# Ledger of designs, part 32: VHH binders against NADPH-dependent diflavin oxidoreductase 1 (ATR3)

Target 1, 247 residues: NADPH-dependent diflavin oxidoreductase 1 (ATR3), of Arabidopsis thaliana (Mouse-ear cress) (q6nps8r221to467)
Amino acid sequence: KPDCFLKMTRNEVLTKAESTKDVRHFEFQFVSSTIEYEVGDVVELLPSQNSSVVDAFIERCGLDPESFITVGPRETENSSFSEEMITQIPIKLKTFVELTMDVTSASPRRYFFEIMSFYATAEHEKERLQYFASPEGRDDLYNYNQKERRSILEVLEDFPSVQIPFDWLVQLVPPLKPRAFSISSSPLAHPAAVHLTVSIVSWITPYKRTRKGLCSSWLASLAPEQEVNIPVWFHKGSLPAPSQSLP
Short names: E, the ipSAE of ESMFold2; O, the ipSAE of OpenDDE; V2, 0.75 times the mean of E and O plus 0.25 times the DockQ between their complexes.

## First folded at step 23 (VHH; framework vhh_7nfr_2)

Design v6 (from v1 with D101N; at its last look DockQ between E and O 0.68; V2 from the best seeds 0.53)
Fold by ESMFold2, look of step 24:
Structure v6 (fold): chain B 247 residues (1-247), chain A 122 residues (1-122)
Amino acid sequence: as target 1 above (247 residues)
Amino acid sequence: QVQLQESGGGLVQPGGSLRLSCAASGFTFEDYAMHWVRQAPGEGREWVSDISYSGGRTYYADSVKGRFTIARDNVKNTLYLLMDSLKSDDTAVYYCAREGNYWDTPYDFDSWGQGTQVTVSS
């Protein structure tokens, strides 16, 4: 359960028009309750995924977005749900995918390719997937998948004969994770507000694919007048395990 | 639990050589690409090198290309960095890092070691 919800009230570009970098100042307001924090504390925000990409994933997998599902911890793999997004009430499949499964950005692991091979009906696809899952093919898998930062959806689209059951997808698709940012505001100076300074990240892969950081690009796309409630968690002190690299 | 432990750092004169090691445990080492990342005093972290699952593909930052060699031993679960022709600019804490699969930045890691200090001075 999130600590609270925020809504964006300001989206300001800080970098000069001539710069190749995009750094933004974001301001947020608490929606229904206030959490005490100090400047320099960390907030984690759960990003939204592009709805049309989620729809494409659901269609590609032959799933019914309006069906209802119930989710409990799997006895062997419940630690994969680090955010405890488990509901007590049945939810629509589309809502579950949107909130919990990173289908737009995160790359699958090697085991996903092995499972895909069992569900491929085109022989050339099955052979390629078996190769990727084998010791002999692992470095080629690295170049195909990790170096290109391929998403779950992109991999599934490259192997169109594969129809993998939803229960496998729930186990193997990386969970959607919150991303952490240092808070740049003080609640003494800005009561009931949270300010962030965020680099909007994009890069080009070896085969010239443009990639964007999921959370930063999503934040940049929000307009302040939108009524989007962002689930957040607050933590004291320095960022836990930052993944940002310098240019 | 995932554990990464660097060793082999020290004080060396310019032009010298050093070999860093990173012992890995708590995961299937050969299923992950591995990286070296360094941080000079008062500066941000800089990506140095990475290596594919079996070690057949290696990549280097331009600043170290031709001087550093990354390698891995999947039997001993150990990552290596052989540093030759060291310069004062190479002074930093060197971290081994396990590549993640979430892409918020060009280089994303889900685990880090504690780091080992390399100091290049006369």
Scores: ipSAE 0.644, ipTM 0.831, lowest interface PAE 1.1, mean pLDDT 86
Fold by OpenDDE, look of step 24:
Structure v6 (fold): chain B 247 residues (1-247), chain A 122 residues (1-122)
Amino acid sequence: as target 1 above (247 residues)
Amino acid sequence: QVQLQESGGGLVQPGGSLRLSCAASGFTFEDYAMHWVRQAPGEGREWVSDISYSGGRTYYADSVKGRFTIARDNVKNTLYLLMDSLKSDDTAVYYCAREGNYWDTPYDFDSWGQGTQVTVSS
């Protein structure tokens, strides 16, 4: 369960228009309970996924977005929601996918390809999937999947004969994870607000595909007028890793 | 719990060599691409090298090409960085990083070691 919800009140670009980098200053207000934090603490934000991509995923999988589902406890440590919340109340399938399944920003793991091979009806696809799942094909899988940052949807689209049951998809698709950001504001200066300085990341893959960070690009696209409630978690700051730069 | 622990850093003269190691635990090592990233004093984090699951694919920053070699032993769950012809500009804290699967940033790293200091000085 989120600690609280935030609402964006400011979206300001800090970099010059001529810059290749997009760094922004975000300001948020507490919508629900105010959480005490200190400068340097970390806030995790659960991003919203692109609705069109989610719809496409649901359609590709032959699912009904308006159907209601009940799910059992997730055994994965990376669940954004408590197992208890997920299992007790029927939820629309689309909502479940949106909130729990990363279909837009996570690349599948090798095991996903292995399972895909079992559900492929086209022989050539099955063989390719088996190859990707094999030790011999691991480096090729790396180039195809990891380096290109292919999404679950993209991979499924590349193998149209594959139809995986939803109960398997729930287990195989990486969970939607909140993204961590260092808080750049002081509660003393801004007692009811949280400020973030975020680099909006975009890069080109080896095959010249444009990729964007899910959360950073989503935040960048938000306008205060939309009044989007963002679920968040607060954590005490630890020894931060150095700031990442592009190679 | 995912753990990465670097070792092998130290003081070396220009032109010298070092071998860094990164011991990995708490996850299936062979299922992840691994990276070396360094941070020089007063500078930002700089990507150095990466290696694929089996080690069949390696990549290097232009600044270290021809001098550094990344390798891995999946049986020992260890990542290596062989550094030859070291220069003063190579002075930095070197970090081992596990590549994640998310589109949060280019070269998504979801786990880091504590780093090992490499100092190249006459």
Scores: ipSAE 0.304, ipTM 0.666, lowest interface PAE 1.9, mean pLDDT 89
ESMFold2, look of step 23: ipSAE 0.642; ipTM 0.845
ESMFold2 (binder alone), look of step 23: mean pLDDT 82; pTM 0.829
OpenDDE, look of step 23: ipSAE 0.007; ipTM 0.262
ESMFold2 (binder alone), look of step 24: mean pLDDT 83; pTM 0.831

## First folded at step 24 (VHH; framework vhh_7nfr_2)

Design w1 (from v1 with D108E; at its last look DockQ between E and O 0.72; V2 from the best seeds 0.63)
Fold by OpenDDE, look of step 24:
Structure w1 (fold): chain B 247 residues (1-247), chain A 122 residues (1-122)
Amino acid sequence: as target 1 above (247 residues)
Amino acid sequence: QVQLQESGGGLVQPGGSLRLSCAASGFTFEDYAMHWVRQAPGEGREWVSDISYSGGRTYYADSVKGRFTIARDNVKNTLYLLMDSLKSDDTAVYYCAREGDYWDTPYEFDSWGQGTQVTVSS
């Protein structure tokens, strides 16, 4: 369960227009309970996924977005919501996918391809999937999947004969996880507010595909007028890892 | 619990060589691509090298190409960085990092070691 909800009140670009980098200053306001924090503490934000991608995923999987489902506990430690809440209350399938299943930014692991091979009806696809799941195909899988940062949806679209039951998809798809940011504001200077300085990341893959960070790009796309409530978690700051530079 | 522990750092003269090791535990090592990242004093973290699951694919930053070699032993759950022809500019803390599944940056790492200090000085 989130500690509280935030809404964005400011989205400001800090970098020059001619810069290749996009760094932004975000301001948020507490919309529920106010949490005490200190400068340097960490806030984790649960990002929203692109609705069109979610819709495409649901359609690709032959699912009804308006259906209600009840799911059992996930055996993953990365659940954004209480397992108890998920299991006890019926939820719309689309909402469940949006909030719990990362179909946009997470690349599947080898095991996903192995399972795909069992649900493939086209022989050439099955063979390809088996190859990716094999020791011999391990590095080719890496180039195809991880290096290109392929999403679950993209992988499924590349293998149209594969139809995986939803109960398996729930287990196989990486869970949507919150993203951590260092808080750049002081509650003394800015009561009931949280400020973040975020680098908006976009890059080109080896096959010349544009990729974007899920949370940073989502935040960048938000306008204060939208009044989007963002689930967040607060953690005490530890020695922060320095910002990562590109090769 | 995922653990990464670097070793092999130290003081070396320009032109010298070092071998760094990273011991991995708490996960299936061969299922993850691994990276070396370094941080020089007063600088941000710089990507150095990465290696695929089986070691068949390796990549290097331009600054270390031809001098550094990344390798892995999946039986020993160990990542290596062979550093030859070391320069003063190579002075940094070197970190072992596991490549994660989530993409918010070009290289998303979900686990880090504590780092090992490499100092190149006359």
Scores: ipSAE 0.597, ipTM 0.822, lowest interface PAE 0.8, mean pLDDT 91
Fold by ESMFold2, look of step 24:
Structure w1 (fold): chain B 247 residues (1-247), chain A 122 residues (1-122)
Amino acid sequence: as target 1 above (247 residues)
Amino acid sequence: QVQLQESGGGLVQPGGSLRLSCAASGFTFEDYAMHWVRQAPGEGREWVSDISYSGGRTYYADSVKGRFTIARDNVKNTLYLLMDSLKSDDTAVYYCAREGDYWDTPYEFDSWGQGTQVTVSS
């Protein structure tokens, strides 16, 4: 499904050691196949989530990371709908969560809190979740959840009596999405290579929680020696003026 | 489809006032926090203000606090920015933005308007 894979060949800090900013120069090499691009095109990279955080989510939800699951599509089209065996390739639950469910960097929507209230067994938790789902509680939910940039895992940890069935989690947890970066290299100067200049993003929320951008922090953590193949997609054009320059 | 359309920009003298509007369509407006973001010529984008779902909580950048007021009308699906005591430093294109749910940066937006020009000139 990805256009190809990239492997990191350089991770170079561009900012001074005492700087309040962390800007990196990353170089990547194509793995197996080469995609034609132009300077200023955009590449999307699918980030990896921290394995221990994924494990914590799976444990919190009472799931078996080694179990195999089968996920069916929700969409049909202009058939295009072939009846062929009602099955999909089974996948380990942990692998599914790692690749498809953003448990670290995305905030749940109000409906998630409503569903949580149905599965809360502690009265004080159920009351709080019902409040958040109500018209009276909506602005307090904004401060609790969105303004604090809470993740799915953080919300679940705050309401320990809640046990949501996996089918609901698949529907309601935001999907893990690729992140887009402007390509800084020219294929004329650097054939078969892709260079990125990336600000490694961190900030402090109103309640003084430290947050880090998932993809930028993950890229900064990679070493060329690790031989990690990164799924990527290429797009023409440039990004809007970058939100990465906003604190 | 999600649409955000800004209006109300223009040329104003220092100390003057403007009211920006943003008409929203294609989504349930009251389910989203909304933001104003501006971009001066040759500069990066600067977050200006945001407002909660029902409008009970508002937040401002230090550069505009006390001079700008964000508001929303969930019946008319419209976001406003009331700009008073305008300064030359306020000259920028102002964008209406819908808050996203993915936090790669401190301010994440999944939808933007086309922007409206505000020029503060003597």
Scores: ipSAE 0.594, ipTM 0.841, lowest interface PAE 1.7, mean pLDDT 85
ESMFold2 (binder alone), look of step 24: mean pLDDT 83; pTM 0.830

Design w2 (from v1 with D108H; at its last look DockQ between E and O 0.61; V2 from the best seeds 0.65)
Fold by OpenDDE, look of step 24:
Structure w2 (fold): chain B 247 residues (1-247), chain A 122 residues (1-122)
Amino acid sequence: as target 1 above (247 residues)
Amino acid sequence: QVQLQESGGGLVQPGGSLRLSCAASGFTFEDYAMHWVRQAPGEGREWVSDISYSGGRTYYADSVKGRFTIARDNVKNTLYLLMDSLKSDDTAVYYCAREGDYWDTPYHFDSWGQGTQVTVSS
């Protein structure tokens, strides 16, 4: 369960227009309970996935977005929602996918390809999937999947004969995880507000595909006027992890 | 619990060599691509090298190509970085990092070691 919800009140670009980098200053306000924090603390935000991508995934899998489902406990360590809440209350399938299944930014692991091979009806697809799942194909899988940052949807689209039951998909698809950011504001200077400084990144894969960070790009696309409520979690700051930069 | 621990850093003269090691535990090592990342004083983190699951694919930053070699031993759960022809510009804290499953950056890592100091100085 989220600690609270935030809404964006400011989206400001800090970098020059001619710069290849996009760094932004975001300001948020508490829309529910106010959480105490200190400068340097970490806030985790649950990003929203692109609706069109979610729709495409649901369609690709032959599912009804308007159907209601109940899902049992997930064995994942980082669930954004209480397992108890998920299991007891029927939820619309589309909503469930949007909030719990990362179909946009997460690359599947080898086991996903192994399971795909069992549900492939086209022989050539089955063979390729078996190869990716094998020790011999492991490094080729790395280039195909990990290096290219392929999403679950993209992988499924590459293998159209594969039809995986939803109960398996729930287990196989990486869970949507909140993204951590260092808080750049002080509650003393800005009460009931949270400020973030975020680098918005876009990069090109080896096969010339454009990739974007899910959360940073989503935040960049938000306008204060939309009044989007963002579920968040607060954590005490620890030793700063090295900043990730492009080589 | 995922743990990464670097070792092998130290002081070396220009043109010298070092071998870094990263001991991994708490996860299935062979299921993850591994990276070396470094941070020089006053600079941001710089990606150095990555290696695929079985070690059959390796990638390097232009700044270290031809001088550094990344390797792994999946039986020993250990990542290595062989550094030859070291330069003063190679001075940095070197981190072992596990590649994550989702992408917020070109190089997304979900686990880091504490780092080991490499100093190249005459």
Scores: ipSAE 0.762, ipTM 0.893, lowest interface PAE 0.6, mean pLDDT 92
Fold by ESMFold2, look of step 24:
Structure w2 (fold): chain B 247 residues (1-247), chain A 122 residues (1-122)
Amino acid sequence: as target 1 above (247 residues)
Amino acid sequence: QVQLQESGGGLVQPGGSLRLSCAASGFTFEDYAMHWVRQAPGEGREWVSDISYSGGRTYYADSVKGRFTIARDNVKNTLYLLMDSLKSDDTAVYYCAREGDYWDTPYHFDSWGQGTQVTVSS
């Protein structure tokens, strides 16, 4: 699945103590296997989500974190033969959420609000969700949701009467995605190593909510002695990934 | 494929005006918030403005507030930036960008145009 794993060997603050910016130099070593790359190639790292936030999501949704689930495609039959032949291992619900569902950094799409409206039991919540899902309410939805950078968990907490079955949550919660970084090291100068220069991102929304970038803040929180294995993917050449963002 | 194509840039004197356009295709335009982002020579990219799905909510960087107006036409699938009272600091390549939904940074864009040059000088 991932190309390999990396472990962090160095976490160094580059910015001056008086600076309002936080820029770090990270060094990683390959775990067992080595992938050939060049300076300027891109590495994608899968971030870890805070376990207590995952627990809060599971509790908010009325789910049993220790239950076992088997996840497979049910919507499309034209690929069902190949997937039906593959042995699928049950996994704990909590583990599935931790690794695959972005409950902390991605905003839900309008369809999520539409489905929430069908599962709301408080009338004022149902009416508000129906408004957000309507053409007349879409700009107010933008202001509430995307402009405030609300996460899935935050939206669910604002509508406490909504209880969505897990099968719907799997379809509607944005997937946890790897984050792309330009590699600053050369394999000639630093064999079997990957170096990154990363700005640790924090900002304030229009309604004064503090936000942190999931991957950058997670990387900043790691210490080399923790021995965390990070799943990674390597890509040639292009600095911007398809999900391009401001530096 | 998602395509964004900017036009309307050019050379203008200080105090002048320009109207930038961004033609969008390959997606349902009205389902996305849209942004203008600019990059001056030797500088990083700077967010300029964004506009909600139907155009009823608009936001501006402090550096352009009161001088720039963002608008969209969902029938023509076109994003606009009306730039008034231009000054030399506005010289940059201006990009049209489509908003994504993963907040690793204050702004997340999943598609960009090729940009249009705006130069404010003599």
Scores: ipSAE 0.566, ipTM 0.815, lowest interface PAE 1.6, mean pLDDT 85
ESMFold2 (binder alone), look of step 24: mean pLDDT 83; pTM 0.838

Design w3 (from v1 with D108L; at its last look DockQ between E and O 0.53; V2 from the best seeds 0.00; counts 0 for: pae E 2.2 > 2)
Fold by OpenDDE, look of step 24:
Structure w3 (fold): chain B 247 residues (1-247), chain A 122 residues (1-122)
Amino acid sequence: as target 1 above (247 residues)
Amino acid sequence: QVQLQESGGGLVQPGGSLRLSCAASGFTFEDYAMHWVRQAPGEGREWVSDISYSGGRTYYADSVKGRFTIARDNVKNTLYLLMDSLKSDDTAVYYCAREGDYWDTPYLFDSWGQGTQVTVSS
């Protein structure tokens, strides 16, 4: 369960227009309960995924976004939500995918390709998947998958004969994880507010694909007028905080 | 616990050579692609090189191509960076980083070493 929810109140670009880098200053306000923090503490934000990508994933997998599902406990400790909350209450499939399954910013592991091979109906696809899952194909898999930063959806689209049951997908797809940022504000200077300085992640792959970080790009796309509530978690920073005498 | 520890940094003259090492522990080393990243004074972190699981694929930043060589020994759980023809612009703290499964800050690299200082000066 999130510690609280934040709402963005400012989205400011700090870098020059001519710069190849995009660094932004974000300001947030507490929407729910105010959490005490110190300069240098860390806030984890759960990002929202692109709705079109989520829809495409659901469609590719032959699923009904409006269906209600119940899920069992996840064996992975990386869930943003308590296992108990997920298992006891029926949830819309689309909502479940949006909140728990990273279909946009995580590349699948080798095991995903192994499982894909079992559910492939086209022989040439099966063979390729088996190759990727093999020790011999390991480095080629690296080029195809990790270097290109392919998403789960992109990989599934490359192998159209593969149909994986949803119960397997829940286990195989990397969980959506909150992203950690150092808090750049002081609660003394800015009560009931949280400031972040964030470098917007963007890069070009070897095959000239533009990739963007999920959370940083999502934040960059937000406008204060949208009043989006962001679930967040606070953690103590491991580094000494700068002097509070500095603005 | 995942641990990465860099070593081999130091002071060298322009045109000189250094070999950096990164000792990995706490995880199955061969299951992860590894990277070298450097940070010069007053600058942001710059990607230098990466290497695939078995070492069969290597990649370099344009600034170091032809001069640097990344390698790994999966038996010794060690990552290497051979640096030849060093330039003043190569002065930086060099970090060993493990590649994660997620592609956004800070999760592109899910583990970092403490870094080793490389100084190229006449």
Scores: ipSAE 0.600, ipTM 0.842, lowest interface PAE 0.7, mean pLDDT 90
Fold by ESMFold2, look of step 24:
Structure w3 (fold): chain B 247 residues (1-247), chain A 122 residues (1-122)
Amino acid sequence: as target 1 above (247 residues)
Amino acid sequence: QVQLQESGGGLVQPGGSLRLSCAASGFTFEDYAMHWVRQAPGEGREWVSDISYSGGRTYYADSVKGRFTIARDNVKNTLYLLMDSLKSDDTAVYYCAREGDYWDTPYLFDSWGQGTQVTVSS
């Protein structure tokens, strides 16, 4: 449950076009409620995943995006009063994936590869997955998966015979998480606003794949005046300084 | 509770050597890739090295390649950084970090030690 929503009002590039780095100044306004904060506090923003990538994941898994799944805070066995009522609220599968499952910026764990091996029907894929899941193959898995920053979708596409039931996918796919940023504005100078200075994260993997940070790239793609309400959470404290280099 | 505790830092002359250790507890150590990251005074954090689950694959930043060696002992749940041919530019706080599932900036490492100081001075 977010603390409130923010709407972007400014997206300004701070670095020169020839620069190695892309640093942006973002400004946001509170949508319907305000939160008191201090300069240097942290705001967490829930990013939106690329809809085309979410669609590709759903199609790759042989799922119906319009089907419904049940999401509820509690079962209705013993709580029937209106104030204590726990409802099962059906949600479209596509909406559930978009909001809760990180298919674009998280790498699967070794156990995911083990489960994939049980659902592979092509023998060469099954053998490779079993190797990756084995103690003997674990370092090769590191190079293939973690060092290359492969996403869940990219791994599934490399093993096209694998068809994992959705119940397993919900359990094993990492959850979509908010990303944290230091607030650069003062509420005394800008009482209805939140300003962020954000380095747009990108890097090149050992096999020369370009990777971009999910949240920072998404923020850079937003235009002011777009009707996008961003769910956010506020926290007191500071973040460690960003890494000057990445692994 | 994941815990990472660095040790082995100290003062050393240029050209000298140190061995850093990181004791890990509260998780299955061999299931995680491990990293060393350093922060020089007034600078941001700089990735130094990482090591695969069993230790068969290692990677180094260009600034330390050939001088530093990362290693792990999965029986003792300990990560090591062997530093040779130390230079004044190596002066920093060195952190042990556990690789997370997410590769965005705030989630690249899901656990950190508090760091150990290495000072290289003449």
Scores: ipSAE 0.498, ipTM 0.801, lowest interface PAE 2.2, mean pLDDT 83
ESMFold2 (binder alone), look of step 24: mean pLDDT 84; pTM 0.848

